# Ledger of designs, part 2: VHH binders against Uncharacterized protein YOR238W

Target 1, 303 residues: Uncharacterized protein YOR238W, of Saccharomyces cerevisiae (q08634)
Amino acid sequence: MDEKVELILVPCHSIWKSSSHPSDNSVNLGQLPEYWHLAPFQYEGNDHLAFIKHGLTAIKLLLQRFDTATVIFSGSQTKKEAGAISEAQSYYFLFEKLIRYVMSNDNIDVPNFDNELRLLLKEVKNLLSSQNVNVDELFYGGSITTEEFSLDSFDNLIYSIYRFEEVNKKFPQKITIIGFAFKMPRFISCHAKAIDYPQSNITYIGIDPKPANYNQTQLSKYYDDLVQMEDKNALSLFSSDWYATKDRLLTKKRSRNPFNRTAPYAQNIFCKENGKRIEGIEDDEEYFETKIKCKMPWSSPRQ

## First folded at step 4 (VHH; framework vhh_7qbe_3)

Design a8 (from q4 with G26E)
Fold by ESMFold2-Fast, scan of step 4:
Structure a8 (fold): chain B 303 residues (1-303), chain A 117 residues (1-117)
Amino acid sequence: as target 1 above (303 residues)
Amino acid sequence: QLQLVESGGGLVQAGGSLRLSCTASESDYAMGWFRQGPGKEREFVASISWSGGSTYYADSVKGRFTISRDNAKNTLYLQMNSLKSEDTAVYYCAAGEWYSDLSYDYWGKGTRVTVSS
């Protein structure tokens, strides 16, 4: 019997174009930016390669913790142009394709993958081979699944916890988040605190985008810009809107929901009975203690 | 609601120059240019960070095109030099929230560039 205690969370940042095919005989494994629905800011850092590193790292950890962990890709249907496919579903399809590729090929050198990806892919192939894991069991046995209603990083955390309970019938005792390193502060200092999930039970594995062929000065400027804009456009906003239900964060959340989808999680205290998100949630200590903390299944009795 | 308005497209002779501009209602976005030529898929052209300190170019335009921005005017520019017939396309301005956990983008309606001969 599987004793699932760990949520391995992969927040998604784009939608893979599964139907895009090169004009030559090569395979679409997400290795080119044109195989993704990328925003302009995602090209400079080769963000698409970081997305693949996030998912492969999650699968590597799952293979090392197969009986105790569940991988959840988290992200909603955020692109009208992509149609009714979520970020999470597109990652799931990509990683199923990529794992099947490495299991059926001796030469697993994918063009445009960097050295980190090539090493990671070899490690995953070796773990799959040594453990005799069936790929169908890996993807269809419940060890890897999707959370398809998240519209921001706060949703990524809380909805993936609810999804974990939906799949495994218990809440995670440990969470490992695999995402961009520059986003670690919002998950640890804002989101976990906002839902009273113990920070000591969260491990964050940060893998940042990496521009190709940048010298040290250009690279330093790129990462300085990332950190500064992360603070301006996310971290500072979450500090005064803990649940992303007000002002700019709410406007952003509404804009990311072109199909007006509602989250179905039965445990979800952040939605009304009709599935609509609750707006204007107070972000003070009294509201947290009396309305949020007391409803969190992982919270201790009042102390 | 972010609005993006492109301008500067037109007919130009091969070897000529053209400058495109895109005005946005806000300057807090990373921005870029994409294009779609006749019978081709939409492709990336260039991107610029919010500060203007970092730029990235597609190999096909590197050395010929220069992306820049004026945040005081909320305007993005694409200076196109040594234009080729292969540069004929509808050029789209795009803006995206910095490295948010969900990628979403705003697009203009496009401006048409035709390179003759």
Scores: ipSAE 0.354, ipTM 0.726, lowest interface PAE 4.0, mean pLDDT 86

Design a9 (from q4 with G26T)
Fold by ESMFold2-Fast, scan of step 4:
Structure a9 (fold): chain B 303 residues (1-303), chain A 117 residues (1-117)
Amino acid sequence: as target 1 above (303 residues)
Amino acid sequence: QLQLVESGGGLVQAGGSLRLSCTASTSDYAMGWFRQGPGKEREFVASISWSGGSTYYADSVKGRFTISRDNAKNTLYLQMNSLKSEDTAVYYCAAGEWYSDLSYDYWGKGTRVTVSS
């Protein structure tokens, strides 16, 4: 009955290895780092468990919001060794498998899940059971979908907005982003501002990586290092290259596109007619003032 | 662009030791070692933070292998002790961005380690 108005955005950070099989007769539900194509820095924090928390939190919110929300997993085909599977598609497949597992088993204690993840999984199982949710309807009915062309966090936001419109025929009036807490400043202070999306219509739910068995001193150092490198490798770069069209951000974007894919969103002002990204914006402030400010479909509330 | 070059591979007897090195064009990345044995998928071996203050190891190598870095030389090391025939593999150096977001890993071409038994 209700129209879709909320985008629940899950930026993806890796590709799940659906073909990996455990040696102990357990099922592969992404619970071990070996079941993912992880970068070296993603092991210390058990980033893979945070990825699962992000997706389960998105599904929990979807079940609570009277069918007014669409969950979008966002991420392109970023790993040559994984082949032609996107981060977004791998998350979609993992969560379908995980929800089917949960609904088919009385004991849902997954080995190597932490306490937060175990509790979240029980909450999701209870919501699915109490609402008599059909898992096929949940995954095939259009309430959960993928955005498979994003190469950075700016793309995560703007391409998921266009993907939401493609699926629902309207732009989202509200966005809930579920991601790492340390990334909140770039989404709110850089990306949302760069596209003139009202910050009052954005909710950010932050779930960080969590190293196991670290004392308070070790945790403090881990998160300090994480924030410093986030600033060096992303936040400071986006402050001088709002649209990722030049310098190091463009070089990074190209390195994340081993299959040379182009975005299909022809209505997106950041893409050329052939789907290739616009490059070399000389003055981001001028571009914002002349092309973006008060000119986007979401810039002004409907009267 | 980031270039990674591995060295130090070779033939070694079971129970022996070997040290691998990886030279990088910069020390600004978290780094790690991966390996691929004959007929196997590429598997994680060890990682080290950009500061060198944190290390993480695969269960198969804990207590036998030590990862370290010298940022002044832009060099990553893997000290391999008590080598087993199952450690026979091509070893790859990898570098990744700290923020865990849409990062494409930078990889070396690999260095071959063969453990005789």
Scores: ipSAE 0.337, ipTM 0.700, lowest interface PAE 3.9, mean pLDDT 86

Design b1 (from q4 with S54R)
Fold by ESMFold2-Fast, scan of step 4:
Structure b1 (fold): chain B 303 residues (1-303), chain A 117 residues (1-117)
Amino acid sequence: as target 1 above (303 residues)
Amino acid sequence: QLQLVESGGGLVQAGGSLRLSCTASGSDYAMGWFRQGPGKEREFVASISWSGGRTYYADSVKGRFTISRDNAKNTLYLQMNSLKSEDTAVYYCAAGEWYSDLSYDYWGKGTRVTVSS
């Protein structure tokens, strides 16, 4: 048995409705947008199919790593209408259901899955079968787990690192992030830098939403708007508020916490002892230089 | 914080038209309309990008409903034409941060639309 050295991080973007049932004899495997608590902007791109691709890609990678990685789904209880179910918990339950479905059926054709999902599902099934994987061990043995307190992408990274240490008793030597390609710059250039995690030890696998039946002109406009909105609503803000302790980012973070949850990670230096977030850092570069740089358990000796 | 207020619902005869409005306390959000009919789950109706340059519709309303927005007035609209009895529902305005890592949906209280006969 090898030591767990790699964090495979899946930032979550919605909550799956496990209680929704099809009107026909099919099963709810997240394949329709109505099976998710989607925001209005998540319909055009079939974002729900991208969520399933992210999780299946993480499980595929986990199997290819021969038990040297931990998959962490990251996301808090962000929707009042869903109740006390976190984004991370709902992904965990969906992927457990989907993998059990795949292993119990010879025909794994799921209606409304696109060609990428059908291929990915077949690849995962082949890996599970060729390695004689026990599905109960896969989900209950600690190789796949949840981080349920993250309220933004900065939290996704830092809280998942502390969750990894909580589960495996060591910090990750490598991180693979599986998420939207258009969000890669904030994780690599903002979040990893802000916590002094070496960029050379991070791999990013980007899978974007994909509108159905769009021509090249419509797709170009869709992805251009995606990048512009990412810059306006996140990347530019994180460039001047590295730790989300001020102004618009703090306001957004508070609005995503309807149940006033506090992170349980005592070693997390970005939270107060009571689990509340630090606020009002006036000079992020000075804070980084004096409190973070070369001082974190994961800091590179070469910094 | 962000407040959404729907208006324009009412009783209308089949084949008629209604225009719903939703006033928001801000315009930096992608927005959409959802509805919930008697004894049914809430379903998606239409969405619109922040700029208003892109719209997306549920198949059941394509060609009959038009979504639009006026960012200067912080108002979202749904023009409903050729109404059917099946369109009877409470209509909800929703807003979300475009492509944030953790979406928190803002919802109005809804406005009732009843289509007779």
Scores: ipSAE 0.225, ipTM 0.663, lowest interface PAE 5.4, mean pLDDT 87

Design b10 (from q4 with S47Y)
Fold by ESMFold2-Fast, scan of step 4:
Structure b10 (fold): chain B 303 residues (1-303), chain A 117 residues (1-117)
Amino acid sequence: as target 1 above (303 residues)
Amino acid sequence: QLQLVESGGGLVQAGGSLRLSCTASGSDYAMGWFRQGPGKEREFVAYISWSGGSTYYADSVKGRFTISRDNAKNTLYLQMNSLKSEDTAVYYCAAGEWYSDLSYDYWGKGTRVTVSS
């Protein structure tokens, strides 16, 4: 068995339009918002650039930890207009295309990328060159894979843990989550706690969206609004529905499943034997105490 | 659960004005307008935050179009001035959830705008 011990988790937030082609001689590398199936709020923040930063940061970390880490892009088939392609699969294909482009070209300055993206691309290219890792080894060797059943952030964490075990035959001893900084509290204080994964074994790397041409006052208001909406409409909901199995969170999960994907991982305790997701947990604290606490493969020994 | 219904499309002469409306079954969403012209992919036009305090526009319409909302009436508006032939498209109202880790777009069925020369 491989000595893979670390899950590098990238929660996905959109679907890249691989079939969109510019009318000029440029290449679609996800650098423009029209190359993605974006929700309206994602245009203000240039969220698509943050998605690319998340994936490049994950690949950079993987190259630094190649023998011990697995990158998992997590996200289901959430948009009818995109067809039967998952968020996770679209990220995988985008990053394969982007890395092949960078390794085949001397000029790696992609139009519309900011300075952070240009630096990340240079760092990734340098790591690939210095370690003699070819692109086929990186994408076809099992070190980068997809988790295609997640419908929310709780699913992102728990399903990626089971996907990691499916690929590597062991559960991750360490998890690094690369996502939006404003979403860190739900992963650490809600999701990890809800599944009894030790917080000391989780690292969170936060990279937020960044609106273009905003002054400091506009930026402060933008980030304040993000934090307020996160607290009001996500953290408060997960505080009373730890596993997203009831009320508004369940309704939203059902709405995000246009292809009725119901084949979760066989070892997933939140999946019934017939592949259906568990719904309607009446008392989350009792469920945690009786079925989760100290009973998970990743639960820490208690003294 | 969220339903969006657009109205206000029609035929207008170049240089003219038109106002589009979108009635929503709820207002706790960031909202925007998109359009799809003949033989083109759907493109972003304008965005407005859930509170109405922030707006953002595509460069092609900036200074000509104004997005606004009335949350008491659950209605989104797009005021289109100085219309050009290139603005001919089906215009779609869209809404998104701020706190969702997985983006899910709610879309209307569209309203057609034809700008004649």
Scores: ipSAE 0.322, ipTM 0.692, lowest interface PAE 3.5, mean pLDDT 86

Design b11 (from q4 with S47A)
Fold by ESMFold2-Fast, scan of step 4:
Structure b11 (fold): chain B 303 residues (1-303), chain A 117 residues (1-117)
Amino acid sequence: as target 1 above (303 residues)
Amino acid sequence: QLQLVESGGGLVQAGGSLRLSCTASGSDYAMGWFRQGPGKEREFVAAISWSGGSTYYADSVKGRFTISRDNAKNTLYLQMNSLKSEDTAVYYCAAGEWYSDLSYDYWGKGTRVTVSS
């Protein structure tokens, strides 16, 4: 009996529209931007294709780990227009639909998927077939699950750790994060450090959005703008507000919670027993030194 | 909170031009234009990065529409040229964080554009 030791974390960034039906009778597998509740900034890079790459990469990695990992999709109910469906739940439903589609069809060429997605989809199909994987066991057996209360990337990491413990009765010894490459610095240098999770036990797999038909100059400018805005709107803010309990980060977190949901992880130190998030930490470095450092279940005695 | 107010809509003949404006109470956002025609779902038109350095267009409007912004005036523009009857819609501006999971989804109330046959 293998013990689950690795958390494969997929931070979610949008909500898939499961009820959207194409007029041409093609199957909705998230391949068009119209099949997602996208924010304006998510169109230029075909972000929706990157979301699908993240989830397929997580499933590929899960299959290669032979019962030692759990995939967790992480993201709350962040879009009022989508109703009471979380980002995480929508990814879970999409990937269940996509894997069942792939296993029931000989031709798996999905229109509007790029070459990277087509290759990845074939790799996943080959692993599922060669290992005789039961798709129902894959999705219903506890190897793939959701964390539905995260409102930012800090929540993505800490809530998924507690969700992993809820499912497996143990904290993860290793974390693999599959997300945008431009977000790697906030996860490694800010979030992991803020919770005293050993950076040596974290692997980050970065897959960025990819604009279509851009020349090299346009691509360079796109990625430069993306990194600059990431620094301005997230990384620099997390550098001075490690736990997102103050000022601009707290205001953003509140705006992403239109249904006023509280987290069920009352056992974690960043939530009260009623599920309310802790707010107003005055000195993050002092809080880290006195409450976090060497005191977490995952803290290393050599850190 | 961010407020978005669209203006510049109206009646125009096919082949004509209109410029839409959207005034925002802040400038630290990526912005875009969406539209909803009679009996249709809301569809994407164009997006622009915070700096104005990157733009993206729906295939149906490429070469005819130009999105731009003036951050000093907190104003987003959509220059619409060579208008077609299919461009008849209510046009909405929208704002969000640029490539951040801390996105805010703000929408204006819309401005109506009618293109006569």
Scores: ipSAE 0.369, ipTM 0.726, lowest interface PAE 4.0, mean pLDDT 87

Design b12 (from q4 with S47T)
Fold by ESMFold2-Fast, scan of step 4:
Structure b12 (fold): chain B 303 residues (1-303), chain A 117 residues (1-117)
Amino acid sequence: as target 1 above (303 residues)
Amino acid sequence: QLQLVESGGGLVQAGGSLRLSCTASGSDYAMGWFRQGPGKEREFVATISWSGGSTYYADSVKGRFTISRDNAKNTLYLQMNSLKSEDTAVYYCAAGEWYSDLSYDYWGKGTRVTVSS
């Protein structure tokens, strides 16, 4: 009916274990860390609860946009132990399950969800009910989809833009990114600038991990450590490797691709003719000036 | 890139104790232990933050296993007490780049623990 103009991007950070079942009569809705393929650093902050907040916030925004947005979960098949399931696909399946659970039950109190999740579930349920939303249409009608080839945050942004065009036949006029607040600087100051996407057309909604039972001193140290390690392991690296085509970022990207998959997006300028990613850009500023600046479909001016 | 080397596995009687070690070539990582028993998928055992200030355990090992680390030696430990036959598995050391974008994981090749009845 109406034209889709907004990309609601959810960068994914793990793979949900859909086959994991509790021994009691409860249901697996991703509420325990054991229901995810978590990296060691993701346990301290209850990162899995933040993942669920990201996806629910995206669905809430989608409903508030009245059919003018597409939600894209972005993340590749990054865990050899999980098999041929992407981070994005696992989020899609989890949120389909969670929304169906919410709509089929009067009591939506999920054990181990915090108060923020309980309020968010109530808000989403109220929007679905007030708009008389058909859940099958919501998930199968193209308003929520996956981008399954991203191996880092740079890929999350650029591949989701190409995926949006693949689904809607137009590039997004506006992007809303829902992710960790401590990662906002890399998306705005590095990735958007590197692809010449106008920062004025990007909104970032930050929801951070939150350790349970920490006092104020422990919380302060935890968040200071997040910012410090974000700078060391990502932000400073992207400042000298804008496109993740060399050094530590390329090594990390290759390590996250155990099934050697390549992105299929037809207009993707970051892939070679054989579908493989470009590597070894010697001068990122020159590459930007000669190949990117004012040459992208979303560049300003758009004449 | 990062190298992880586990040691300390072996045969132990039920009710006994064993300590596993894992030496890493670097220290800016949250670390953990995972295991894979006969005919089972790999399962989580325990994790520890870089500072050692935060630990998390699987319900099946709470009160019996203790995870710890010595950052000066780049070494992770798992003290296993009150061992059960169900603890028989290959134990893997894992390290994640602290706050990596996409769960960039390093894994060791494992050390075998057999608990006899």
Scores: ipSAE 0.201, ipTM 0.597, lowest interface PAE 5.4, mean pLDDT 86

Design b13 (from q4 with S47Q)
Fold by ESMFold2-Fast, scan of step 4:
Structure b13 (fold): chain B 303 residues (1-303), chain A 117 residues (1-117)
Amino acid sequence: as target 1 above (303 residues)
Amino acid sequence: QLQLVESGGGLVQAGGSLRLSCTASGSDYAMGWFRQGPGKEREFVAQISWSGGSTYYADSVKGRFTISRDNAKNTLYLQMNSLKSEDTAVYYCAAGEWYSDLSYDYWGKGTRVTVSS
């Protein structure tokens, strides 16, 4: 019947603490930074609220494209202190809990959500109600799933493509990425090009962190610093290490893998047969020309 | 690679004050404090931006603890006032690279704080 053609990719950036118990009898829906295993710089911008906006936006889009799309949360077991729970699995559990909460309550009162989240939550509730969506089918029917082996943004893209094929038996014809706006250049200009995925078949929906109670000068400085650090510590590095097999990017990737996990995707050309990633690619342009260009299942139909 | 060394822990009476320090072997990292009490999981305490201009605190310590940093000395501080028995824990300094997709990659070995009744 309906062909699954679109991958809605949500790169994950943290692990939700599902076992955290509020002292005030409120429900843990990820609304406080204490409910997440955050990196230090993720506090200033209320990054955790952006994570929730990413997932709700993905679910909203899925409801508008239900028969043709699959939502994939992407992220590995990156926090030793969180134990054997992946970023992706924690997002999946959070959004299942949040959607069930929304459908069980007439008045949506989630403390510490901003106005954008409250509006988005109402939009999602209206779509679920108007379409008479079965929440169990939504989460257990295969339209929302996880990719649990990604260690960086390059992995987020390539492993989610392989995960989509694993679930739907076909590669995605279209990809919609929902993530931070300041990260868009690395996905479009670096990652998609590095794997020969057509840019014309990718849509990027960017939602950035937003500090609370900042004046215009403080906001300008925050976003300037965010873009500057993104360029210095990620974008410029990916431009010279397309596949994260060298130097700083490889060191960062290894630090995000405390349980030494290996990706199971059978057609992954970036891994050896034992699942270990290929390291030390000396010439990324040569690797692209000889191994990737016009050779991937999603490559341009030309030649 | 980055090394973090905590100091300033010890035994203190309830209602007292204590100042923790964390010296880093490098600079320009986002930094914070975590703690782990007896029989509990590690919990967030406080975070400070690399410039020192922005701070964030766990609700349990707001109004009692103050985080600060001296970038010239590569040192992070936690001033703890009005200490309570529930503040008894090993306190860890943590630092991370300036990326949205990375966790706290560097941790100290911890310094013990015991608050007596």
Scores: ipSAE 0.012, ipTM 0.427, lowest interface PAE 8.3, mean pLDDT 86

Design b14 (from q4 with S47V)
Fold by ESMFold2-Fast, scan of step 4:
Structure b14 (fold): chain B 303 residues (1-303), chain A 117 residues (1-117)
Amino acid sequence: as target 1 above (303 residues)
Amino acid sequence: QLQLVESGGGLVQAGGSLRLSCTASGSDYAMGWFRQGPGKEREFVAVISWSGGSTYYADSVKGRFTISRDNAKNTLYLQMNSLKSEDTAVYYCAAGEWYSDLSYDYWGKGTRVTVSS
């Protein structure tokens, strides 16, 4: 029996409305924006379809690495209007529903899914069939689980590492992150660096939002603006506040915690013993050098 | 802090029209309209991107309502035609920082629309 060594991390970005029922006989599989608690900026790119691609890609990868990998959906209870349901829990239940749907049907023709989603569904169905994997074993066997306390991308990485250890009794030796391609720089150059996780042990799989019916000029502008706004609203902020303990990032984090969720990870060095987050780190470089560098369970001699 | 100020609500007869406006302190946002009717949960109405003028509408208002914006004036509009009693609600302007999941929703205080029979 191989031990679990790889964390497959899926940062979550919204909450699926599991109780939403179509007005016709169709099935809610997250295929319409109305089936999600979306922010206004998530409509232009059909972000909800990208969320489904992220999770299906994670499941596909898990099926190729079943004995050694654990999929973790990461995201807290961030929407008061959704009630006390986490982003992570909603993804878990959506993907269980979606996989059961495709395994019970010979053809997959989910309306509003694009060609990439249809291909991913077929690939996952074929892998499940070829490996004789039972859907109950996939979802109830511990290979897919949730991390429900993350409030930003920094939390997604560090809390999922601690959640992986909670489930598997060891820290991950390798991390594969499946998320938006435009967010890769903050995970690799900011978050992994901030916690001294070796970049050589991280693989990033990027799948971006894709606007419908845009011509080439509109698409080029969309993706250029996407990268520029990501720098303005995220990368520049994390560059000066590595641990989200100051100013704007901490204020945003607090506003996304309407149910006052507190991380339960006893080994979490970024929280006080009572689970409250460390705040007001004045010199992130000094904090890294004195508290983190070469001192983490995952630190390497080469960093 | 981004401030959103709605205006243009009021009492209107069924079949009539109203135009709602929302003034924002910035233009780097995707913006939308939401509403909450008496005894109902808040529901999505329409959204418009900052770039390209891409729009998306709830099925209940599609073909009757038109969302638009004037970025030079930092103003969002909702043109409401063929109003029904079911459109009676407090209408909220919302904005999110474009392409950042670190952002939170910015909300106005709302403007009331009452559609009489």
Scores: ipSAE 0.175, ipTM 0.596, lowest interface PAE 6.0, mean pLDDT 85

Design b16 (from q4 with W50R)
Fold by ESMFold2-Fast, scan of step 4:
Structure b16 (fold): chain B 303 residues (1-303), chain A 117 residues (1-117)
Amino acid sequence: as target 1 above (303 residues)
Amino acid sequence: QLQLVESGGGLVQAGGSLRLSCTASGSDYAMGWFRQGPGKEREFVASISRSGGSTYYADSVKGRFTISRDNAKNTLYLQMNSLKSEDTAVYYCAAGEWYSDLSYDYWGKGTRVTVSS
């Protein structure tokens, strides 16, 4: 089927520095942490390599779906030091550059990529070649696009659904989320539930950061710490603030919006008519039943 | 909310040493040092995990700089040895909430380091 029915969502976690020039003759393809605006906690696991795995996996799946999906990179302009470039736009530019590099070179070994990335690059190159894919059509034809207004993972899900409808004129029947495995519970148990999107129509593909040279005991502790801090800093908060309109989640959302951007989606029920986000929802379960569920296009039959 | 105050910057001869400190109002953060030299973009120097158990360095400073923290004092340190003229920069302390989806939440105002050749 040629109809676009699946959203392949890639939540973004950083901004790639497209203007960084290596001191050697290698091309900047995001392979070094210095090529990204990383947070301190993103260095231990080589998070930047996981970001590249997420995007390459999304492109691989897009090709395997024979163009019945749309890849959406999701993330707003979250860093003053990066200027007016969004997380989503920087991923889009990186993956366009990376795919063009792969298609223009016989040797596609990128320095500092691990074996998983080298395998993914070869798989993607083989799919592009075997299907005779036009790279310009892939990036400019609407199969890969950006959602540039998301400030947290709740926004990643709902705004990417609105963006998918904006591009394809229909809401997604299926969603595949490609992100960190340790973040899966917030998307499945909190965000999908908060918007009444069927969990049976969501596939989550988890690719975690991986510290170099850690033994099994050090890796086990690293991943236990990820899950513990995910619970402390996100899961426990989203369980009682489903739409990130209160307390710590709202404070986090505001701090990630240095340019005071508002989401322009026509069906966005989470913003007021003046473009400002709805804040201070007091009863999330009652609000869900009375204000959210009846307005979700996927939860009500349409005539 | 979190305040970061850097200190320890100054003038130092090439080959010398300097220790930078950053006092924070809390220790539940991964932390790092960045610098910006004259006419250059801001660059990463070093980072340290919340517990202090893991440290990361830019290649240009490996073997010369040591990052450490004292969580009882809410203080981050950068010990700079074998200083070079190219280390001349304003040094910034940064803190990020551990494993949140926020980037660096907090930045200091910076402390200036000048290395004479």
Scores: ipSAE 0.012, ipTM 0.480, lowest interface PAE 8.3, mean pLDDT 85

